# Designs tried in a protein design chat: miniprotein binders against q96jn8r1131to1294. Part 44

Target 1, 164 residues: q96jn8r1131to1294
Amino acid sequence: TLEFLENHGKNILLSNGNRTATRVASYNQGIVVINQPLVPQLLVQVRIDFLNRQWTSSLVLGVITCAPERLNFPASACALKRAAWLLRGRGVFHNGLKICEKFGPNLDTCPEGTILGLRLDSSGGLHLHVNGVDQGVAVPDVPQPCHALVDLYGQCEQVTIVNP
Below, E stands for the ipSAE of ESMFold2; O stands for the ipSAE of OpenDDE; V2 stands for 0.75 times the mean of E and O plus 0.25 times the DockQ between their complexes.

## First folded at step 6 (miniprotein)

Design s2_d1
Fold by ESMFold2-Fast, scan of step 6:
Structure s2_d1 (fold): chain B 164 residues (1-164), chain A 96 residues (1-96)
Amino acid sequence: as target 1 above (164 residues)
Amino acid sequence: DELERKIKEIIVRAFKLVEKGELEEALELIVEAIRLAVENKDKRLLVYAIMIIAKIAWDLGDPELLEKVLELAEEAYELTKDPDIKKYIEVLEKEL
């Protein structure tokens, strides 16, 4: 069963059997990580439940290759300077460096109800799925093991893990 | 044009409220101006609105408001690459 890890950003409250993450304060400190490594063909999906449009940016998602169980999370995922591949807005970032200007839809504009998915293909390519539609390879050759990460940043105050 | 004019009017009104020390009312107006500027994809007005809200946050010294303004300024910098926005981010970071 897919769940969010008990180790998370300090503004997160887990509920619904650790399948729902809510950011209860501010705009940051909202990182959550899935409890199982992202292995090839496993599709991890989250639904955007609540957006607070008083903030301008929204959720970030991607993978980290460090062990998440005891990691001291920074205020935002984009502050991770090592072992991180992230999708933010329209960009793809590796350890804080933008490596692609335009990939997939603008994550800052996805409405409530949007289902976002992460999946590794058999060659280690990281795919983003939006409402069931594969957007293609965002990052090739992701090192293993890796873990799916969601940062409830800015507008995005609640997400829930959903089954395919 | 119509939307740009409305945003400018809101910014001017907010500036007058800042001059009077009515910072809470000014903040509400600037949030509205930012929302409209984003909808209208108007980078210039977004930059101006961020500059005003940063000044309000600085004057209030409210940590939560400073964090919100820092987030907005960082987003505006990503959109514009404006060096004045980068300067304001550095100033705000020193306060946190």
Scores: ipSAE 0.000, ipTM 0.178, lowest interface PAE 15.1, mean pLDDT 79

Design s2_d2
Fold by ESMFold2-Fast, scan of step 6:
Structure s2_d2 (fold): chain B 164 residues (1-164), chain A 96 residues (1-96)
Amino acid sequence: as target 1 above (164 residues)
Amino acid sequence: DELERKIWEIIRRAYELVKKGELEEALELIVEAIRLAVENKDKKLLVMAIYIIARIAQELGDPELLEKVLELAEEAYELTKDPLIKKYIERLEKEL
C-alpha cells in the first residue's frame, strides 16, 4: 500500500495510516514523499483536502532521484538543487531552473477536492493527471529510481493519498 | 526590457510589503523576482532582490532560509563579482 514516508518536513503530521499529511504550522516545511519508487505505469494520486487562502502559492508536485528515507528536507521543494523535477504553479522546474513556462492547469488555483496524479510512462516520461485526465508529458526521460514528492506549500495544508 | 520592468515591479511591491511588516507575502514575491532575474541574467536586479530577501530572512529569524539566501548570494557573486555581494556573504557566514 502507498503511504507517506515517516521522514518528512518538520511541519508535517501524518495520520490515517500515513496516507494523510497535514501541515500544522506556517507556510513551508511541508515536504512528503511516497514510501516506494514511482515505477512505470504506477499512478500515485493525492487529493487536496484543505486550502488556507491566507497564502498566495499552493502545493508543488514532482519527483526526486535521491534516496528520501534519511534526506534532510529544505524549507520548500523548490530549494532542492539536485535530483529534483517539480511542477509549481504553471511551471516545470529541474533543480530550481524553470524548464517550461506553461504546463497543465495552474496548481496555485486548484480547489479542494482536486485529485492530482503522477505517473511514469514506459519511456520514462513523467505525466501529471488532474481529476483523472492525463495532462501529457511534463518531463521526459526521468532517471530511475525516482520517488514521488508533494510539497504542502502555502495554501495547501492537507492532502490524502487516493487509491482508485 | 518589458520583463525587466515586470521584475522591478515585483521587487518594489516586495519592498513595500517589508515596510508594512508583511514579511511572508514579501518573501513570496521576492523569491519569484530572484528566479526571474536569474533566468534573465540580470545582475543588478539579482543583487537587489538578494539583498531584500536577506533582510526578510533576518527579520523572520529563519535559519534555514538564511542558508538558502547565502547560497543565492554566492551565485550572485559568481555572476557579478560585485564586492558588495562578497561583503554581504561574509556577514551572513558570520551569523550561520
Scores: ipSAE 0.000, ipTM 0.143, lowest interface PAE 15.5, mean pLDDT 80

Design s2_d3
Fold by ESMFold2-Fast, scan of step 6:
Order: sequence, then structure tokens, then C-alpha cells
Structure s2_d3 (fold): chain B 164 residues (1-164), chain A 96 residues (1-96)
Amino acid sequence: as target 1 above (164 residues)
Amino acid sequence: DELERKIEEIILRAWELVRKGELEEALELIVEAIRLAVENKDKTLLVRAIFKIAMIAKELGDPELLEKVLELAEEAYELTKDPYIKKYIEMLEKKL
């Protein structure tokens, strides 16, 4: 069964059998990681449960290729300087460097109830799914093993893992 | 006075680096400016340095710069408990 790892950002509280993550303070320190490697064709999905529109930016999704179980998480996912491919707003970032400016919908504007998914295809392409719809390849040739990461940044204060 | 002049020069150089897209080097200089104010126990200079870098971060709107400046402002608030620094933190948080 998919769960969030118990190693997570300082402001996270896990509940619902480690399937719901709530950021209980501030706007940052909200990184969570899925407990299983993202193997090809595994679709990992989270639902946006609660948005605080006091903030302008919202959640970040992506993958990391370092071992997450003992990782000391930075304040935000975009501060990861190694082994990270992230989707933020409409941008795609590799190790803090923007590598694509316009991909998929703007993550800063997705409403509560949106289901966001990550999946690797058989060629190692990382796909974003939005409400069940494949947005295409955001990142080609992702190294493996890799792990799905969600950063409850800014507006996004709660997400829950959902199964297809 | 000489310390205030040094800090202002460092912040100005950091601003130039931000305009060139050299954010990492700019952040290193900003940290150095804050360190100088803290080491000299000059609360007024520290508050003024935080104000200057917060205004720059707000106007540029770069998320990485905003987040890093917020970290510095939060540390400065813990050191001083100054209400103006708290106000700058709230302003920067609204831009993220």
C-alpha cells in the first residue's frame, strides 16, 4: 500500500494511515515522499484537500534519485541541489535550474479536489497526470531508482494519496 | 558608520549580481552583510539591512530569492524580536 514516509519536512503531520499529509505551520518545511520507488507504470496520485489562498505559490511535485529515508529535507524542494526533477507552477526544474518554462497546467492555480499523478513510462519518461489526464512527458530519461516527492508549499496545506 | 557603509556596499554588489542572474553569488554576499551586522550587535543596522534586501526581493518576485531572504529575516527576528522584521516577514510570505 502507498504511504508517505515517516521522514518528512518539519511542518508535516501525517494522518489517515500515513496517507494524508497536513502542513501545520507557515508556508514551507512541507516535503513528503512516497514509501515505494516510482517504478515504470506505477501511478502515484495525490488529491489537493485544502488551499490557503493567503499565499501565491502552491505545491511542487517531482522525483528524487537519492535515498529519502534519512534525508535532511531543506525548507523547500526547489532548494534541493542534487538528484531532483521538480514541477512548480508551469516550470520544470532539475537541481534548481529551470529546464522548461511551460509544461502542463499551472500548479499554482489547481483548485481543491484536483488529483495530481506521477508516472514513469517504459522509456524512463516522467509523466504528470491531472484529474486522470496524461499531460505528456515532463522529463525524459529519469535515472532509477527514483522516488515521488510532494512539497506542500505555499497555498497547499493538505494532500491525500488516492488510488485509481 | 564605516560598518553601515560596508554593509550598504555589499548589498549594492549583491543587487548587481541578481540583475545578472548570478543568484547564488548574490545570496553569499547578502549572508555576509547580515553576518557583519550581527557580529557588531548593531540591531539598527541589522533591521535596516533586512529591510533593504526584503524590498529588493519583493520587487523582483523571484521565488528562490524570496525564500532565501525569508530565511534570513526569520533568523534576524529570532535574534532581535524586532517588530519591523516581523512585518517584513509577513510581507515576503504574501509574495510566495
Scores: ipSAE 0.000, ipTM 0.184, lowest interface PAE 16.1, mean pLDDT 82

Design s2_d4
Fold by ESMFold2-Fast, scan of step 6:
Structure s2_d4 (fold): chain B 164 residues (1-164), chain A 96 residues (1-96)
Amino acid sequence: as target 1 above (164 residues)
Amino acid sequence: DELERKIMEIIYRAIKLVQKGELEEALELIVEAIRLAVENKDKWLLVKAIHIIAWIAEDLGDPELLEKVLELAEEAYELTKDPEIKRYIELLEKDL
């Protein structure tokens, strides 16, 4: 069963059997990581439960290649640099660089109820799924092992893991 | 000098705006302070201005702005070679 790890950003509260993550303060310190490595063809999905429109940016999704169980998480996923490949807004980012300008929908404008998924294909390509629709390869050849990461940043204050 | 005093006044006004929660107005002021500090080659004021803009970026919660602050800090380090700027970059990046 998929759950969020007990090691998470300091503003996160886990509930619903560690399947729901709520950011209870501010706009940052909201990183959560899935408890199992993202292996090929495993589809990890989260639903956006609550958006606070006082903030400008919203959630970030991606993968991290360092061990997450004892990691001291930074205030935002964008600070993870070399260890992370991130989907933010319409862009794909690694090591502080935008490696793709316009991929998939704008994550800053996805409404409550949107289901976002991450999956590795057999060649190590990272795919984004939006409401069940594969958006294609966002990042080719992701190093393994890697773990799915959600940063409840800005507008996004709650997500829940959902099964396909 | 006169320019140094002007930059300090802008930084001080930006700090007061941050304390009042007027983050967007504070951001506009501190960007101008950074520009002036770079033109004046005032390493100390540049370090102070970068600190304030990072604080504002964190409070606004904009990930793109946080990345831009890190880029500005890295550019400032290349320009100045100031170890205090390098220390600040390390703090912004956190340990991985």
Scores: ipSAE 0.000, ipTM 0.116, lowest interface PAE 18.7, mean pLDDT 77

Design s2_d5
Fold by ESMFold2-Fast, scan of step 6:
Structure s2_d5 (fold): chain B 164 residues (1-164), chain A 96 residues (1-96)
Amino acid sequence: as target 1 above (164 residues)
Amino acid sequence: DELERKITEIIWRAVRLVEKGELEEALELIVEAIRLAVENKDKQLLVFAIRTIAYIANDLGDPELLEKVLELAEEAYELTKDPKIKKWIEFLEKEL
């Protein structure tokens, strides 16, 4: 049921019933969004399929609270200046501003096969899951509706949605 | 004078392209601005170009752009040995 929206960054190719996203060029223009809003307790998971070690940083994931179906995506998710809460490296960012220095594992060093998950708890807190382990609340009280976003940036050239 | 204006305009065009998400075209313009400054052995224009682009890259928080700017600054330092360029290399390395 879960799949990536057809509206995505220009370097993305969707396959596998829109459940696999591949960045086919460069290091950017790789934003994808899940087709359904996050609702409390829904766990959205993606697996890192392919890393190009020639690049320095890796994927970014998080949520946006604007309607994604016709959104004009910037080259990088971290250039979103409104309605965005993102996890990059070890940081948590709100609308491009770093709001937490160190949260969870370093996303720039997660190997191929890592499964990353996003979930809202009953209080609206955004959780990151790494290989089934809840890292805790990255962002409290996310406005709703919100949509899960993955930016296939830098090293990360392919992800696939996986069921819980 | 005329060259300073030309290089400044190239840098400003690169800034506008970055804001539009056209990062590869922006990087091509940054490379051209640095090449022009190096060819004219104008250390001051070179420092100005690198300083301006380093701040822009840092403000965007784009690690790949920061890495590319660092590469260009290292090439510029190799050609000029200017201590101001070395200072900007150190600044960029802290952000990566």
Scores: ipSAE 0.000, ipTM 0.170, lowest interface PAE 15.4, mean pLDDT 80

Design s2_d6
Fold by ESMFold2-Fast, scan of step 6:
Formats: C-alpha cells, sequence, structure tokens
Structure s2_d6 (fold): chain B 164 residues (1-164), chain A 96 residues (1-96)
C-alpha cells in the first residue's frame, strides 16, 4: 500500500499509518516521497488538508528519478538540481529550471479538500490530475524508475494520501 | 508612479531568479528592493520583499545575513504593522 517514506524533510511528522504528512514548523523542510515507484497507470493522490494563509506560495508536486530512501533533501524541492521534475504554481520545473510557463491550474490557489494526483502514462508522460480530472501531460518521457514527491511548502501544512 | 514600478520590476525579477534556483542573485536584488521600499514607505511591496529575503536567508543559513534580514524585517514591521511581517520576524529569531 501507498505510504510516505520515513526519509523526509526535517519539519515533517508522519501519522495515520504514514499516510498523512504534517509540516509542524516554519514554511519549508517539508518534502515527502511515496514509498514505491510510479508504475504506468498507477495514480498516486494526495488531499490538501490544511492551508496556512500567512504564506504566499503553496505545495509543490512532482517526481524524482533518484533513489529516495537515503536522499538528503534540501529545504525546498525547487532546490533539487538533479533528477527532479516539479509542478509549482502554474510552472513546470526540471532540476530547478522553469521549462513551462503555464500548465494546469495554479497550485498556489487550490483550496483545502483539493485532491491532486500524479500518474505516468504508458509512454512515460507525467500527468497531473486535479479532483479526478486529467490536466494532460506536464512532462514527456520521464525516466524510470521514478518516485512521486510532495513538498509541503508555504501555505500547505498537511496532506493525506487518498486511494484512487 | 515610476519608482513604484521600478521596485515592482526588481522584485519580480528576483522572483524569477528564485524560480530558476539562482538564490544568491535573487538575494542581491531583493536587498536592493527592500532598501528602496523602506526609503519610500511602500507597505505592499515591503511585505512581499521581506518574505522572499527572509526565506532565502534562512535557506542559506548564514548568521550575518540572517541578522541583516532580521533588522530589515523589524524596520518593515514598524512601517507596516502587518502581522505577516511579525510572524517572519519570529521565524528568523528562531533560526539565529
Amino acid sequence: as target 1 above (164 residues)
Amino acid sequence: DELERKIREIIMRAFQLVDKGELEEALELIVEAIRLAVENKDKYLLVHAIWEIARIAMELGDPELLEKVLELAEEAYELTKDPRIKKYIEILEKEL
């Protein structure tokens, strides 16, 4: 079953059988990774449980293609300089560089209760799902294996893995 | 006016550098934007600039930079009385 890995950002507390991640301090050090690689057609979903409107930006969602079990995470996912494809706001980022200006809805404005999903299609395309609706291919040809990553950054202080 | 537009352009350029992962370059621009905003008492721009520089300073973890940013944030709080800046000050104090 899907769980967040015990290797995570320093401000994260896992609960609910490692299916809920809470950032208990500050605005960063909130990276979590799903415990098994994405396989084609596996839909990994998280629900936004709590937003702190003190902060201006919100969660980051994406994949990494390196082994996450002993990875030293930076303070924020956007500081990952290798093997990372991330969605933040409306942008798509590869290893810290913006590669697409406007994709899908603005992640900084998704309300509490929003369910965000990541799925790899049979051609290696990474899809974002929002409340069950496929937004299309954010990143083509993602190398495998890859692992779903959520950065509880800024406003987003809690997420829970939900079954498809 | 012209100065307000200039400050907004500097802040937006700094945000673009943050988006690209160029944190040191972003920091230089935001320090300049904060000094201009403080001198011109622009409350809206101060809140946004202080947040971004506080975030970058904490990620870099440099004690001299953290102290400088704390001083700028305290000045911005006196100017704005915005509770968001007060919260940034509390976080910066814990990092020191």
Scores: ipSAE 0.000, ipTM 0.226, lowest interface PAE 12.4, mean pLDDT 79

Design s2_v4
Fold by ESMFold2-Fast, scan of step 6:
Structure s2_v4 (fold): chain B 164 residues (1-164), chain A 96 residues (1-96)
Amino acid sequence: as target 1 above (164 residues)
Amino acid sequence: DELERKIEEIIERAEELVKKGELKEALFLIVRAIMLAVENKDKELLVEAIEIIAEIAKELGDPTLLKIVLYLAERAYELTKDPEIKEIIEELKKEL
C-alpha cells in the first residue's frame, strides 16, 4: 500500500502505519515522499489534517525524479535545484524557477479536510486534484520514474494518505 | 561562476560549525556569505544564508543579534520575494 518513506525531513514524525506525517517543530524540515513511483493513472492523495495559523505559507506538493530513499532533504522543497516540479501557492516551479504564475487554487488557503491529489496522465502530464476535482495539467512531460513529494511547510503540520 | 562556488563553500563550512555547536564562528562565516550573495545578486544563496543566520540567532538568543538578523531578513525579502524569508521574518518577530 501507499506509505511515506522512512527517509524524510528532520522535523517529521510518521504514524498510522507510515500513512500520517506530522511536522513536530518549526515551519520547515517537513518533506515526505511516497514509497512507490508515481506511475501513469495512479492517484496519490493526501488530506490536510491540521493547520497552524501562526505561519503564513502552507503545504507544497509535486514530484521529484531523483531516487528519494537516501536523499538529503533541504529545509524546504523550494530549495531543491535539481529534478523537482512543485506546486506552491498558486505557482508551478521547476528546480526553483517559476514556470506558471497561476494554476489551480491557492494552496496557502486550502482549509483542514482538503484532499490534494497528484496523478500522471498517459502522456506524462502532471495533474493536481483538489477534493476529487482535476485541475488540469500543471506540468507536461514529467520524466520517469518520478515520486510524489509533499512538503509540510508553514501552516500545514499534518497530512494523511487517503485512498480514492 | 567562481564566486558562486566560493559562497557555496562558505555556507557549507558554516553549516558544519553549527552542527558542532560553534555558533559564533559560524556567525562570522555566514555574514560573509550574505555579503557576497548580495554583491553577486544570487537570490538562492542569499535565502540559504539567511536561513542559517536566523537559526544561529535563535540558538544564541541574543536580542540585539535577533534584531540585526530580522533587519537582514527584511532586506533580503525585498530583494528576493522568497516566502521562506517571509516565514523566517515572522519567526524572528515571535522570538523578540
Scores: ipSAE 0.007, ipTM 0.226, lowest interface PAE 9.7, mean pLDDT 86

Design s2_v5
Fold by ESMFold2-Fast, scan of step 6:
Structure s2_v5 (fold): chain B 164 residues (1-164), chain A 96 residues (1-96)
Amino acid sequence: as target 1 above (164 residues)
Amino acid sequence: DELERKIEEIIERAEELVKKGELEEALRLIVYAIWLAVKNKDKELLVEAIEIIAEIAKELGDPWLLKMVLRLAELAYELTKDPEIKEIIEELKKEL
């Protein structure tokens, strides 16, 4: 069963059997990580449950290739300067560097109820799924093992893991 | 957004300068970052920059700087409604 790890950003509270993550303060310190490595063909999905429109940006999705169980999370996923591939707004970032200007929909504008998914293909390509629709390969040749990460940043204050 | 990245880099540089004790240079950079964040309507970066300038003001202990930063924090609270900024406002009032 997929769950969020109990090691998470300090503003996160887990509920619903560690399947729902709620950011209870501010706009940051909201990183959560899935408890199992993202192996090829595993589709990890989260639903956006609640958006607070006082903020400008929204959630960040991606993968990290370091062990997450005892990691000291930075305030924002974008501060990860090694072992991180992130989707933020319209961009794709590797270790803080923008490697693609525009990929998929703008994550800052996805409404409540949107289901966002991450999947590795058989060649190690990282795919984004939006409401069940494969957006294509955001990052080729992701090193393994890797772990799916969600940063409840800005507007996004709650997500829940959704089974395929 | 290239402007967002520029603001983030300025904030990171200011944080490094604070750690090195170069408070005057850090203050100049963070004031610039606040101006850019306001012009870009970037509420998250505004909150981050206010946290840093408040730290600088408390460390320097200059009453005029503390009053200026208190006013900036009050403006940031009106724009963001972030409870973290509210706590900073309370801390700065105690310093005065």
Scores: ipSAE 0.006, ipTM 0.389, lowest interface PAE 9.6, mean pLDDT 87

Design ta1 (at its last look DockQ between E and O 0.36; V2 from the best seeds 0.00; counts 0 for: pae O 1.8 > 1.5)
Fold by ESMFold2-Fast, scan of step 6:
Structure ta1 (fold): chain B 164 residues (1-164), chain A 96 residues (1-96)
Amino acid sequence: as target 1 above (164 residues)
Amino acid sequence: DELERKIREIILRAMELVRKGELEEALELIVEAIRLAVENKDKELLVTAIWIIAYIARKLGDPELLEKVLELAEEAYELTKDPDIKKYIEQLEKRL
């Protein structure tokens, strides 16, 4: 089954068989990674369980192409300057460099209960799904193997893996 | 720093063209971004530009372009030692 890796940001507490991640302090140090590689057509989904509206920005999600088991995570995913393709707000970023201004869904405004999914197509394109709806190709040509990453940044204090 | 900003703007514009399927136009922009990133010794921007040009070359499938991009990727790997560039090199070689 899908679960979050026990290697995670220092403010994360895992529960529910490592399927729920809670950020228990501050606004950062909240990176979690799915242990199993994101293979083509596998839909990995997380549900936003709790938002603290004291903060302005919210979760970041995407993929990394480095081995996550012993990775020393930075305070936020946006500080990753290698092997990272991330969605933040409406932007798409490669290694911290913006490669799309306005992809579609604004991740900073998704309410509690939103289900966000990541899927690779057969051509290596990374798709974002929002509440079951494919938003299209966010990133063309992601190298494999890659792993789904969620950064419980700012407002987003809890997510749970839901059945793909 | 003005040069870094210019390279970032070129990459963003090239990606807009990639998303629209305008691959030949995107190729012209990304070649310039690579030249400027090498000149500016900006390894991080070079990695992104190589990712984009490798994708374009594989999509267009032209053997002469694939060979030229493979040469660029090999040079970029020597400059950056980035493991993802090695993956792009392998994918380009398989297309040849």
Scores: ipSAE 0.759, ipTM 0.900, lowest interface PAE 1.0, mean pLDDT 91
Fold by ESMFold2, look of step 6:
Structure ta1 (fold): chain B 164 residues (1-164), chain A 96 residues (1-96)
Amino acid sequence: as target 1 above (164 residues)
Amino acid sequence: DELERKIREIILRAMELVRKGELEEALELIVEAIRLAVENKDKELLVTAIWIIAYIARKLGDPELLEKVLELAEEAYELTKDPDIKKYIEQLEKRL
C-alpha cells in the first residue's frame, strides 16, 4: 500500500492512514515522500485537496534518488542541490538547475481536485499525469531506485494519495 | 559568474535538443558544456552535464562513444565525488 513516509517536513501532519498530508503552518517545511520507490508500472497519484490562494506559488513534485528514511529535508524542495529532479511551475529542474522551460501545465495554477501522477517508464523516463492524462516525459532518464516527492509549498495545504 | 551562466545556457539548449530527438546535435553542445565546467571547476554543473551525456551515449548505443563517456564520467567522479555519478557509471557499464 502507498503511504507517505513518517520522515517528512516539519510542518506536515499525516492522517488517513498516512495517505493524506496536510501543511499545518507557514508556507514551507512541507516535503513528503512516498514509501515505495518508483518501478515501471507503478503510478503514484495525489489529489490536491486544499489550496490557499493567498500564496503565489504552489506545490512541487518530482523524485529523489537518495534514500529518504533518514534525510534531513530542507525548508523547500527547490533547495535540494543533489539527487533531485523536480517539476515546479512550468519548469523542470535537476539539482536546482533548470533543464526545461516549459513542460506540461503550470503547477501554480492547478485547481483543487486536480490529480497529479508520476510514473517511470521502461526506459527510465519520468512521466507526469494530470487528471489521468499522460503529459509525456518530463525527465528522460532517472536512475533507479528513485522516490516520489511532493512539496506542499505555498498555496498547497493538503494532498491525498489516490488509486489510479 | 559569466562562464557559469554560459554553461547553464548550453545545458538548457542541449536538453531542448534531447527533447526533440536531436541527440547528435545535443551531444556536441554537452561536450562543450563539460569542457567548460571542468575548466571553471563547477562541480554542480558538471554532475548535470555528465548525466546528460551519459543518457545521450546510452540512447545512441555506439560502443566507442559509450567507452569515451564512461572515461569522462570516471574522471568527473574523481573531481566531484558525487554519488550520483557512480549511478551514471553503472548505467553506462550495463550498456556495454
Scores: ipSAE 0.720, ipTM 0.888, lowest interface PAE 1.2, mean pLDDT 92
Fold by OpenDDE base, look of step 6:
Structure ta1 (fold): chain B 164 residues (1-164), chain A 96 residues (1-96)
Amino acid sequence: as target 1 above (164 residues)
Amino acid sequence: DELERKIREIILRAMELVRKGELEEALELIVEAIRLAVENKDKELLVTAIWIIAYIARKLGDPELLEKVLELAEEAYELTKDPDIKKYIEQLEKRL
């Protein structure tokens, strides 16, 4: 089953069989990684459960290609400078470099209840799904294996892995 | 840097076309981006363009293009020494 790894950001508390992640302090240190690597055609989804609007920005979603079990997580996903493809706001980033400025909906404005999904296609493209709707290729030719990453940042204080 | 801005613009347009399924036109743009990135010695944008063209090549089912992508990736690795690029090359070789 899909779960968040025990190796996570310092402010994360896992519950619900490690399928729910809650950031219990501050606005950062909220990175979590899903245990199973992404495989082609498998849709992995998380639901935004709770937003604390006292903060700015929101969750970062993406993939990493390094071993997640031994990763020393920085305070935010934006500080990952290796093996990281991230979606933040409407931007797509690779190791900190913005490779797309206008992609899909603005993650910073997604409301509670929004279901965000990641799926690899047969050509290695990483697709973003929003409430079941394929937004298209966010990241082309992603190295495999890779793991889905969620950074509970800013407003985003709780997410849950949900089945399609 | 005017040329850098131009390259970025092309990449953005190409990705939009990819999302629309207009792969042939996207390919043309990415080839141009690669050319300009080489000209401008822009390693980061070159790598990005290589990823995109590889994806397009696979979607189009063009093995010759994939071989060219491999060459470009190898060149990019020599320029950047990025371990992720090396890993990419290794995986790409397995797909050829």
Scores: ipSAE 0.120, ipTM 0.562, lowest interface PAE 1.8, mean pLDDT 89
ESMFold2 (binder alone), look of step 6: mean pLDDT 76; pTM 0.695

Design ta10
Fold by ESMFold2-Fast, scan of step 6:
Structure ta10 (fold): chain B 164 residues (1-164), chain A 96 residues (1-96)
Amino acid sequence: as target 1 above (164 residues)
Amino acid sequence: DELERKIREIILRAMELVRKGELEEALELIVEAIRLAVENKDKELLVTAIWIIAYIARKLGDPELLEKVLELAEEAYELTKDPRIKWYIEQLEKRL
């Protein structure tokens, strides 16, 4: 069973058997991590439940390749250094370095109800899925083990893990 | 600094070429990025560049290139002591 880890950003409240994450304050401190390593072909999906349009940017998705259980998370995923591969807006980033200008749809404009998925292919490529549609390889050759990460940043105040 | 900006731009261009399947051109760019990252003593950009060159070498599959990139990754590990490089070394060894 997929759940969010109990180690998370300080503004997060977990509910629904640790399958729903709500950011209860501010715009940051909203990082959550899936409890199982992202193994090849496993599709991890979250649904955007609630957007607060007070903010202009929205959630960040990606993977980290370090052990998440006792990490001291920074205020935003963008501040993660060394072990993070992130999708933010239209960009793909490794440790703050942009490695793709335009990938998939703009994550800052996805509406409530959007289902976002992360999957590793058999070659270690990280794929983004949007409402069931594979957007292609966002990151080639992700080191393993890795863990799926969601940053409930800005507009995105709630997500829920959903089954395929 | 100016050199850091140049390295970042080279890495972005190299990744664009990787996405297009233009691996030989990407290889040329990433070799330059590695040289500049060493010159600039930028360990983080060096680790990123090692990831990319290790991926390119494994995709191209040329044994001579794999051997050279493995040696380069080992040198980068010695310079940085960064355990992330050990994963790339392992993947290169498996391909070789």
Scores: ipSAE 0.598, ipTM 0.826, lowest interface PAE 1.4, mean pLDDT 89

Design ta11
Fold by ESMFold2-Fast, scan of step 6:
Structure ta11 (fold): chain B 164 residues (1-164), chain A 96 residues (1-96)
Amino acid sequence: as target 1 above (164 residues)
Amino acid sequence: DELERKIREIILRAMELVRKGELEEALELIVEAIRLAVENKDKELLVTAIWIIAYIARKLGDPELLEKVLELAEEAYELTKDPRIKEYIEQLEKRL
C-alpha cells in the first residue's frame, strides 16, 4: 500500500499507518516522499487536512528522480538541487528554474479538503489532478524511476494519502 | 546576473512553445539558450536546456536533427560531467 517514507523532513510526524503527515513545528522542514516509485498510470493522491493561515505560501508537490530512502532533505523542496520537478503556487519548476508561469490552480489558495494527485501518462508526462480533475501535462518526459514528493510548507500542516 | 536572467526567460518562453506544440520555434529559442549558458558557464541552465532540446528532437523525430542534438548533448556532457545529460544521450540514441 502507499505510505510516506520514514525518511522525511525533521518537523514531520507520521501517523495513521504512515499515511498521514503532520508538520509539528515552524513553516519548513516538511518534505515527505511516497514509498513506491510513481509508475505510469499510478495516481498518487493526498488530501489537505489542515491549513494554518498565519503563513502566506502553502504546499509544494512534485517528483524527484534520486533515491529518497537516505536523502538529507533541505529545509524546503525548492532548495533541492538534484533532478526535481516541482509545482508551487501556479508555477512549474525544474531545480529552481521556472518552466511554466501559470499551470493549474494556485496551490497557495487550495482549501482544506482539496485532493491533489500526481500521475505519469504513458509518454512520461507528469499530470496534476485536483479533486479528480486532470489539469494536463505539467512536465513532459519525466525520467524514471521517480518518486512523488509533498512539501508541507507554510500554511499546509497536514496531509493524508487517499485512494480514489 | 543579467545574462542568467535572460537565459531563464528564453527557457521559459521555449517551454511555453513546447506546451503549445510549436516545436520548431521552441527549438530555435533553446539553441540560443544553450549557446548563452555555455558562454556564461552556467551548468544548471545548460543541463535544463539540453533536456528540452533532447525532448524536442525526439518528438520531431528527424534523424539529422537527432544526430546533431546527440553531438550537442555529448559536448555538454564533456563540459559538465553531469550524469543527467548521460540519460538524455541514452534517450536520443534509442530514438535513432
Scores: ipSAE 0.254, ipTM 0.669, lowest interface PAE 4.4, mean pLDDT 87

